# VHH binders against F-box associated domain-containing protein sdz-33 (sdz-33): the designs that were tried, part 1

All scores and structures are predictions.

Target 1, 300 residues: F-box associated domain-containing protein sdz-33 (sdz-33), of Caenorhabditis elegans (q9u232)
Amino acid sequence: MATVPFPILCLPDFVLQKSLKLMGVVEHLCLSILSKNIKQLIATLKGYPKCFSFKFVPFTSLTVVGERFKHFSFRFDIDESSQNANLRSYTDEGTYITLTVPGFTVKHWIEHVAYVLCRNNSIKLVLWEPNIDEVYEIVKDMRTVEVVIVSSEIQSCHLLKLFPSLRYLGVYKAPISAQILTYNLLHLEVKTKVTLNDILISNCSNFSISGNDVSDKELNFFMRSWIKGSNPRLTKFYIRNSLRVRDPYLETVLFQNIDYIETHKKIYWRTFEISRPDGTKADVMWDPLYNSYFNMTVQH
Positions, changes and structure headers below are counted from each chain's first letter, unless a header gives other numbers; antibody chains are not in Kabat numbers.
F stands for the ipSAE by ESMFold2-Fast; E and O both for that by ESMFold2, at different seeds; each is averaged over both directions (binder to target, target to binder). V2 = 0.75 x the mean of E and O + 0.25 x the DockQ between their complexes.
[cut] marks letters that were taken out.
The coordinates of atoms that the task and the answers printed are left out; those that the model quotes come from them. Centres of patches stay.

## First folded at step 1 (VHH)

Design f11
Fold by ESMFold2, look of step 5:
Structure f11 (fold): chain B 300 residues (1-300), chain A 123 residues (1-123)
Amino acid sequence: as target 1 above (300 residues)
Amino acid sequence: QVQLVESGGGLVQPGGSLRLSCAASGFTFDDYGMNWVRQPPGKGLEWVSGISWSGGRTTYADSVEGRFTIIRDNDKKMVYLQMTSLKTEDTAVYYCAADTYLGYEDSYPYDYEGQGTQVTVSS
């Protein structure tokens, strides 16, 4: 537990407020665990920026996100026998300190940090293999807007019921379902197998895919389907491949039976424009040197 | 034994191009977001670009957007910064940096930082 000089605890509120505005996140958390009056004063401090949200890796870390704080990470040290949790933090001067409150669990820390530091309760979750119901109990009073599933097999309808405000979903090692694909997500990132049909039924605005076998022929079919009106909510479609030998037929295969205009030609990327009959245009871009990505961005 | 090793720096004229590479070892690369940061002569670190663990989300500082492209290859454990239309203001030591899980935004301090590669843009 950090040590704070007791004389600052005796200051009149106006002087204390001025002093608090000169302090960083770690100092605020240190003071907030010493006095309920100071905790409330920091939480309600006018004219001092609060974080927007935070990123939670269950039982591992918590990162506050905000303009004044940018990203400031706290890591949990959990006593397995008691389930008490300490926070450790990187100070502005480059040293780690440990914050300890007797009896605090991970849930207590989430609630405390949200109360003291955040102007809204938005949270991003990074899920390795936790019990999702246990995680939900920790964060249910937060607005969960982003989830990344690293290695958990979570039933799609259960996930979406638990987190109805979800806008961003990343899926690393879990199968992806039609329910997730058709859900109105702002952003869907996947490193699991998807098919052409999965792409065509998707209802997200930004669809990012890596580690997949989507062929140039399948991309051609997707683009022709988009020209005919498929994926009406799609704004950005991105496929990342491993670096590989350049396909000398890539432009021919990708644009077979598609009217296009090359709009940009540089050594590291080329851009082409395709159009729907109603005049809606999309930019298609790839890395011609290494064939490392395919990107389509709809112009609106 | 975490290592991030940058390469590909050098001397170029204004308007020129370079491709920086960063080789990662000693950690589970696929679990980390990757960033490029730079340190101009006599100045502090300045974030340049970030890419999510999967490569599907990229972000750029306003000063480099449209000129630089960040790319990752998780199979080879590599991050690249493709730089074009270089300006004298781009002169700096460039570092790659790793941040746990969702490191596609500026998140200093990073979990790991490399040793840097010098880029000099001069007539």
Scores: ipSAE 0.005, ipTM 0.329, lowest interface PAE 10.6, mean pLDDT 76
Fold by ESMFold2 at other seeds, look of step 5:
Structure f11 (fold): chain B 300 residues (1-300), chain A 123 residues (1-123)
Amino acid sequence: as target 1 above (300 residues)
Amino acid sequence: QVQLVESGGGLVQPGGSLRLSCAASGFTFDDYGMNWVRQPPGKGLEWVSGISWSGGRTTYADSVEGRFTIIRDNDKKMVYLQMTSLKTEDTAVYYCAADTYLGYEDSYPYDYEGQGTQVTVSS
């Protein structure tokens, strides 16, 4: 089976190329550590056009996105004293293998995988209680475009300084700091508790919030503040309330003391337009079937 | 036991509208980005639209922007694709797909994909 190597290095070049194209990511990685010629040949194949994801703590893993509905996850077995790392994955036959290269650390593996398999070096980090400086040392030669913080606090200015290409930040369970809220991220997604004041001081372009119970009166205050000039960089604001209230007068409370026009009314959603005095408009979308969503899109 | 079940497809004239629905079960839905992908007759998969785990970030292929709207309801474990101004080139099998944490076009392949629902736009 896949655990006992076929003597592929003895094959004629035509047969070798055909054999390699029939193999998957795990087999390519196994072969890429055996021969510089095979490593180079694999690197010249079609490759995988996808950004890959690096997860850190409770275990360290790397995911390569493959063809149609397939991804390939590898866990690292790390020796804490030396930082040498073995790469572990399941084969398609339901067994697992461990790949070992003497002296390879997690960083070496990320660089190797990117070289032989991937067309770009953009990376997403998924962090559970991380040491952010340790994570940075591992991935600093990759272009980090996205970070998801699941369960820990990270020094906000430090994070942003370490990852200058960051466009997207997700914060799941950790308390969010004012420094993060006021930073000019392209996307900020939060699943942790935020207050109305947190929303008003935010400076991201796209702000997504769930797991919060922001009242209609608070949303009304937010919109009136926006009309007066708050949140000047905001392009898209989405909030999911935890309450499921279907109230036929919701738009009356939500739009109290706000000039608006209804621009679209269908069974599945209604859209309203509000404006700043300078003529800047925003569309507010409401789903009458599931009255737990507030969606506002600013027309810039 | 993960399931994504699409519905709402059918025959529609050019310029018409449809709303596709996708019911999810067997996984923690609100930890996943959701996507609609389509497969036109005789062609490969084409990404159509994505929505982040919270529902606040939506993205669209250039060919459908302004005509299609993606919506999710995490409480009901549903994702929808509202399609308007349909064209004959929108004819395809439409699939609902889930990916970990985010619904980016570049996150293909997806962790889960449904069986699809046929949309046919013809005179």
Scores: ipSAE 0.006, ipTM 0.390, lowest interface PAE 9.3, mean pLDDT 75

## First folded at step 4 (VHH)

Design g17
Fold by ESMFold2 at other seeds, look of step 7:
Structure g17 (fold): chain B 300 residues (1-300), chain A 124 residues (1-124)
Amino acid sequence: as target 1 above (300 residues)
Amino acid sequence: QVQLVESGGGLVQPGGSLRLSCAASGFTFSSYAMTWVRQAPGKGPEWIATISSGGSTMRDDSTKGRFTISRDNAKNTLYLQMTSLKPEDTALYYCAKVEYTVSGTTYEVYFDYRGPGTQVTVSS
C-alpha cells in the first residue's frame, strides 16, 4: 500500500480529513510525532490491525512487517558525532520525507515505532561485521527472534547467550560452529562451507544450505541416517547446490539402499516418500535441471 | 486574534541563502505545530516542512536538505533557513498554524495561514 506525506495541495484551507482507522502506516508515524495526544490516540486505537514485528539493520534501516509480507521500510539518517537519527520514508511519488525528533537516537526510534505501530516487541536483526555488544545495547529491551549475520567471525557462545529467544539464525560468511549447529533453532540458514558431519549433528527444525556442493552420495548417506533416527528434530531440509547439467538417471544413486515410493513425476520435478521404521514419513522433492535443489519435509 | 507576519524574503542570486521569519501572536505559540508553505507563480501551493510544539520536524525532501525549519518558543517566532537557492525556489512563502479538530471518529488537520507571505526571488 502506498504511503503519503501530509497533504500539501489546499490553500488557504489545507485540510486532512480522514479517519485514523483509514490511514496508512506512514501517515500514523508522521502524525505521531506532531503531538503527544495524537501519538497516544494512534497507539491505543481500537480495531486497527497493528504490525506484528519489525526487522532492524543497525544504523541503516528499520522495516515494519505486518500481515503476510506487508512491508514498510524506513532509512536512518545518522549524525555521526551525536548519534542523533532521522527517519526517511520513501513515497510512491519518488520522493522522501524526513522525520526528526530532537535527541532521538536509533534506539529511541525503535522504541517509538514499536509503541505506535506494533503489537509486540519482537525484532529481527541483519548484521554486517557487527560489534555484537553494541547492537545488544540498542535492542536489549526487544525480544530478538531472528539474526542474519554476515561476518568473518562469530563468537557463537556469546551470541546465543545474548539472544536466548533466538529462533532463526542465518550464517553467511563465518565458518559454522558445532555450538550453532547443535542449538535448537526453528530455522538455520548457512551459506558457508558445511560438511556431511555438520549436517548430521544439526539440531534445528528447518535447515537451509546454499553455496555448497553436496553430492547425491552424501544426500543418500544423510537420508539413510535419517531413516535410522538421525536429526530427530528436523522438519525441513533444503539444499541449493551449484547450478549444473545433471544426468536424470542419477536418481538411482540418490536412493540407493532406500525403500521409497515415487509420489509425483512432472517434466520439471519429482517427489518421493521415505519412512522410518516407526512410521514417520518424509517427502523428498528433487529438481535435477534448473536451480538444482533437494528438499525433504517430514510429515507430522 | 491569530496573527502571522512573514519576513526575510528578497532578491538573491542562485546559490545564495536566506532566513525567513514568521512572527506569531494572538495564540499560545508553544502549544501548536507550525508549517511553511510556498506558492510559485502560476502554480498551486506546496508544503515545505512542519515542526511540532516540541521541535520534531517533517519535511519534503524535494529540497534535498537545503531548507531547515526551526522555532524559538520564547520569541514566538518560526524560521526557515534556506541555502543553495535555485530559480525554482522563487515563490511567495507563508507560515501557518496547524489546527486539529476531532468530530466523532473523524480527524481533521488544516493549515491556518493568514499572513501576507514573504517573496523570495532567485534570479540568474
Scores: ipSAE 0.192, ipTM 0.688, lowest interface PAE 5.1, mean pLDDT 78
Fold by ESMFold2, look of step 7:
Structure g17 (fold): chain B 300 residues (1-300), chain A 124 residues (1-124)
Amino acid sequence: as target 1 above (300 residues)
Amino acid sequence: QVQLVESGGGLVQPGGSLRLSCAASGFTFSSYAMTWVRQAPGKGPEWIATISSGGSTMRDDSTKGRFTISRDNAKNTLYLQMTSLKPEDTALYYCAKVEYTVSGTTYEVYFDYRGPGTQVTVSS
């Protein structure tokens, strides 16, 4: 764990020098462009940030998520003629640092940031109406584990082929396809229309649905199907921001023909337990005061 | 013996331009990152911009892109091009050799700003 000090004491000095201090991630990036040795040193440290995300078009930006949900945001100032890009760092206070490396494009910056901050090559992509092949060319040497796509068009087969290590997928505008539904994802989030049949054929572990009209009768059917063995990989099923208001006094419709145990009462929400015949149990949370969501978690 | 000599300052009107120079001797200039620091009356030193030996730069955006750092390794000279000068830019400007220290996983960067500096005065 020994390193060779840079020879600060080997030169005559007349004036005390102050240390350059920036935010932790911003300081790492600043130091990484000053010296090849410092770049390599930063890259060998234990990972500090949890992930970064890349937004492609209408402009390119980069966000790094650190400890305690700290966000470090960067924008690219791109020269359209040369495609050279400056990396512009900013804080919640509005203070900015601009970094320039001769000849760096957006691709060079993403590779550089990933090298110095994300040593395991795991990345999250947030893509807005993307050209997926161009995105892939930028990140192909990285392990992409999460993709969120905001696009009216999506090529499901192509996407899954390009990102075989994908564990998290968000589909926010395009119709969901059977190929995506049946893929063995850790987490699938959909903000477009999802039918009961789509839910039943899904093979993901965590399924999150937003802005949908899934009725109490459809949820009842889903739970009865789960009790009979459907969705065998499912660990969590969430409905966020339901389009319909559930009747807070009509919980019996949701659990019709289901044997359940109420396991927890709090002033704000209630938890129930349902079981498969083999003894596998699931917790269902229903919030009668704010009946805009449904949550089911399978006990392991 | 390391020597840094700043020049190019002076009295200018708001909106004017100046190009500061820093002549370096006594060390291998092309091997070190260099920086500009300024100190206004009654205030502490303020970092402006840094340039690596290979020409990569970082700058404080509080100047809103008005200041550009550059270097000529053949002439052992560091430059600061200043445009659209404001009264707030009135300060003594120093160039500095960037020093590094690394101990285990701890790293610090120091600015050795030993030189006479060059005064920039922007009349309001």
Scores: ipSAE 0.213, ipTM 0.709, lowest interface PAE 4.8, mean pLDDT 75

## First folded at step 5 (VHH; from g17 with E108T V109I)

Design g17i
Fold by ESMFold2, look of step 5:
Structure g17i (fold): chain B 300 residues (1-300), chain A 124 residues (1-124)
Amino acid sequence: as target 1 above (300 residues)
Amino acid sequence: QVQLVESGGGLVQPGGSLRLSCAASGFTFSSYAMTWVRQAPGKGPEWIATISSGGSTMRDDSTKGRFTISRDNAKNTLYLQMTSLKPEDTALYYCAKVEYTVSGTTYTIYFDYRGPGTQVTVSS
């Protein structure tokens, strides 16, 4: 096949750079397959993120997360007999763009997106019912900085062996093992059932729990335990419970046998201060209307 | 003007090997993806392999393990190393610069041949 190609690839570099600034991420991906010069010019453009989020469900989509919550979502159209894949996304104008490259698989697309757009070769993974070994084989040459797993069952020991430098972990369905809870994570987000003991043994710095109904008595016990020295790495603790009708005795139950100071009172939220014997202080914030959340931040 | 000149073909027995070359000029070779395609008599063009400007390769599964695409940016040359050749590999082999078109909402990568090709014939 011979055709008359569009000559954008023949433009002088100075003009080409100006043209590239007018194009979106999808056009940059397409053109970078064709030319190393274009890839090099794209790397000089400001505004591209340092890392990207890859979502696997079960490998039907790729989510690219930019700075300040801007993102593009792509879908893979996969031919299972050949494993060739097309990359498809909708534009801001409500149309869609399909990228077709002869011979590209999902792995080729992920590698290409990371090569073109991820300057530090790092990624954030969002995995929906994954085959963790299959995912690892795709991303093993990249620095994985965050993993969120939505799975009915995961093997926590296996996950930590494959990603030993993991700092962010989200677990939305699977049971939480003591190994994950005691791991030195920067951030742990959980939407599965946790017990008071699970909370007390945790070793993460930021712990976010939702989809659980942790009682006020359990939170009281947690705070009393923290005052005595539990959770020494914890800096931020957040629980979002189911909405409840406000109980006028909630404050009394929550702070029973705790010395506290109310530091701020508003219609939307109230703050309190509690202290360890060594003088370490934490701010506690809760919603006075519905008791829907508990937020504790350790002062440094 | 862009020029692509294929060479290295010839007559070879089944099981034999050939190394095809494609000399490129008129453009910055190291900045572009390149492809080998072949065309047997009475058939349409068939994709064999693509190598990106960064050196990553993609190969058609039917020739995987027998054919290897490579490039030498210092010599502006694209290569196809072929081994374990079969009679069905008999074809005219072209190198091509990888290009794209836009048709409506679809961006399609295509292969733009510019050379005469090099004949490979596998016969006892």
Scores: ipSAE 0.000, ipTM 0.285, lowest interface PAE 10.6, mean pLDDT 74
Fold by ESMFold2 at other seeds, look of step 7:
Structure g17i (fold): chain B 300 residues (1-300), chain A 124 residues (1-124)
Amino acid sequence: as target 1 above (300 residues)
Amino acid sequence: QVQLVESGGGLVQPGGSLRLSCAASGFTFSSYAMTWVRQAPGKGPEWIATISSGGSTMRDDSTKGRFTISRDNAKNTLYLQMTSLKPEDTALYYCAKVEYTVSGTTYTIYFDYRGPGTQVTVSS
């Protein structure tokens, strides 16, 4: 093979910045292997991503979202015998670009992409029926902030111990566990069956539930319990029910034995205010036509 | 004309240490990333470590911290410090300039090595 000088590496910083602005993410990844100066200049560009979505499925992928890169995804072509991996990037035209570095594994790629593009090594994981110990070995030197797990079973205590920086957790398939419900998460999203008791024992700040139908009587009980002091860390509570045509008089059941102030009444949504005895207030919103969601936001 | 000359190899007992050197000339050494590669009999080339022009390093996890790449831009010299050597480390060691090419939609990083290599032999 022939040697090829890299004249862009010899340019003054202001010319180099102009050249880098005209390049895509693949060129940035390539050039940053060659020079720490280029990595520093890339960090000054707009659209620098702050977090990656990492998917463990039949193929492993990264997704980058930023002003300059928009929706740019990578897939790994993995050699099972050596565990060497090529990084395949996909364009919005349905074509792809392949980046090959001798000896790189998926772990090397994740570290390199984070080194070049991320400021604080934070990652998001999307896990599909994972071996959680294998995932941990790949990402253990990074700060895992968000996990979405699609799995028939979850080793809840093990998961929470492996990822101590976890603030956002999505549980899409497995039955929800008490260990997860009582964990002090910033956000818990659940797409599996959730009972009234599960809601009442939860300790997260933002709780989002979909794929369930929680009755108006159950929501009434929850709100009365909240007024008495339940769920003390809760700031947002959101339920998306199945879309259905409902009796427009459902508010009688929903607010039974609750003092409230209606703050907005519109054809598509209504907003109410409820209060604890200590003066803490919450805004409650629901749609009276289809009753497809319930939203409660706690004020200061 | 690019020249790379490896030295510092030799016969070493298991558990021993060696420091390999690579003298570079014919190009602006401080402007380019450099790498170490080895090749044992009956095996293909193996990447060991890469160091950027500014001194940032990447190494293969398989050496697990036994090998350290470094550079001295004032001397145009690349180094590989090897410790805890094992018989499996027996190979011909090459330094290389890191290059890349574009073919259609494929970007390929490759190692351009031109030197004779330096033999490391770890005898049990």
Scores: ipSAE 0.011, ipTM 0.451, lowest interface PAE 9.2, mean pLDDT 75

## First folded at step 7 (VHH)

Design a2 (from g17i with S52Y)
Fold by ESMFold2, look of step 7:
Structure a2 (fold): chain B 300 residues (1-300), chain A 124 residues (1-124)
Amino acid sequence: as target 1 above (300 residues)
Amino acid sequence: QVQLVESGGGLVQPGGSLRLSCAASGFTFSSYAMTWVRQAPGKGPEWIATIYSGGSTMRDDSTKGRFTISRDNAKNTLYLQMTSLKPEDTALYYCAKVEYTVSGTTYTIYFDYRGPGTQVTVSS
């Protein structure tokens, strides 16, 4: 037949290294199955990113992310009957390069890519209406550090139990639960309805809220509560509201019964400083022309 | 010249265990990924498990952890430990060197099996 194996593995090491520099990640994945020597040579290539993490969209795609915004994106081509999968990489010209291994499933591809790149077993999941147990079985040998979930509902206790290394959580559709709010996350992003009470009970360090209309009266209550010691773990709080023309009395409502120092006053943003009695300070930034933005950052 | 010789098959009762061996020569065994493939009567070849040159493994989910692939690079030998055998496991078992080919933009990994295989028959 016209497609026969070529003997790249017979080349002297210095020629092989030069050949590997001319190849992309798909070729490296293929050749590293064949030879430990090739995997070792790939790991020594100059200019190859030393750190990769994975962004996994189950049954859809895998992106390997290196430093300086280098990344390699793959799509799965899955036979639903057998669950066998081919891995496709997109070229600069908009065509696919495909890699086929008989019998490989999505789980096998995750394991293979991790084996070849062997740098970081941390994984970020982007989930759309998932079967979370099925996803867990695919990624359980990796350290899941970030989940972004778009789902009508979430079994919060189960999610948190399955991914104990979780530091970043995005919840886009399901109602936010008390289990998630009180969990000790580095970052919580919510694009679903959040009440003032939800904000007050939260235990995350960085809290980002959008798709809500949190009033200045509610923000005032939150800030007064923070001054009295609420949300002791909070370092950054960000809210994106609807864009609208600001009420001329807004500053009076927002800072009612709050001692503050205005640190910058510009047409497009204003910044303020508030303090707890123990001397802990926070910077508050918001848009003076439109009530679309609120940011609070705790100083050290 | 690549040579692969399978052995260790035979007749075994359901629930039994069997260890297959594959003696390899004619290539640098320790440098290549190796695989077990089986062919049941009336069917095409079916992948069972692959072991990378560095020793990590992948298995087909259909064997549900009943089969364990291993290698001894010093002896140029590949092994398949089979347990909890079922009549459905009756097949001719081959070991294979993992290869690849390129056609246009498609990279295909394939299994180069050259031995006679070893028959495994599971019946009461």
Scores: ipSAE 0.012, ipTM 0.517, lowest interface PAE 7.7, mean pLDDT 76
Fold by ESMFold2 at other seeds, look of step 8:
Structure a2 (fold): chain B 300 residues (1-300), chain A 124 residues (1-124)
Amino acid sequence: as target 1 above (300 residues)
Amino acid sequence: QVQLVESGGGLVQPGGSLRLSCAASGFTFSSYAMTWVRQAPGKGPEWIATIYSGGSTMRDDSTKGRFTISRDNAKNTLYLQMTSLKPEDTALYYCAKVEYTVSGTTYTIYFDYRGPGTQVTVSS
């Protein structure tokens, strides 16, 4: 059976703009396959979310991330017989819509969404258990700036070779290697087990740790080591221990054998200043009512 | 009436090259994305490559680097340059106009191939 093509591409620009304003992002992705003019008209629409980056969960979802956490999220449905990947998105009305293109794989969808948006090709990967080489083949033409390892063991040397420009890394459930710890990252987020030695060898600028019970003695040792020059690239260090009843004399144990100045005292938080011999200073924030975190920021 | 006429196929040795052409008429060629599709004996249609109306392209990975899609909007002609041909490239090659349809909440892109196709045979 023949179909009758819908000739939206032949309409004058003002009619096209009116029609496009009544459509959602999935319709815009569909029509932009057909016409460069549609892509250019989409760029002129008021209120259309602006995309700066992508969040990709391999073989599961793609999220277009815009300003102030605006986003569009798509889920992939892979046809087992053809290997085509369909996109699904939920509308504001609580239903979902499906876009299909013959022959499109996950890689083709990422390329198409990047083409339509004419934006930064930065991508964040969230890895559950995919084959990392297969993922690399999908995203190799994009700038991978962030990776989060959720539930799989990953070969640290291989990961760093595939993504040498990596700046942000999250490691949630997989063991973390010394290669990752010593890598020059802008931000390292860890929710897996780490030791005091792991903290001391780290070379990242911003280090965020949770789900670990780092004792006041260990934090004291860390700070004394920092005063002597450890962690030379560190700018921000955040640690949240498991919620437990802590020693009510936290500041005395934490700062034992450390010269410090208390800079602010509030009911919900206190700050202290410590210094290196060369004059470099750091602010330490402590919560006197709740002992759930430690925050250290090196002063500029 | 939409007309698509493929040409340029033939018998080629492995490793050889071939250029396919598709003459289009009966529609505004420059407004539509165009696609090459092939069908080998015993297989269903296989997508090869799509070229957007503005010239950007999207290709199947299996032929990446060997096949190049291009268009001349002034001549209403679509091209497929094939190199490093292999026996598995033996197929009937069709050009197609890229279309879409909407059924409920499902948007489906489909390839409207209406020509006779052109045979490419790669032998020893």
Scores: ipSAE 0.032, ipTM 0.572, lowest interface PAE 6.6, mean pLDDT 76

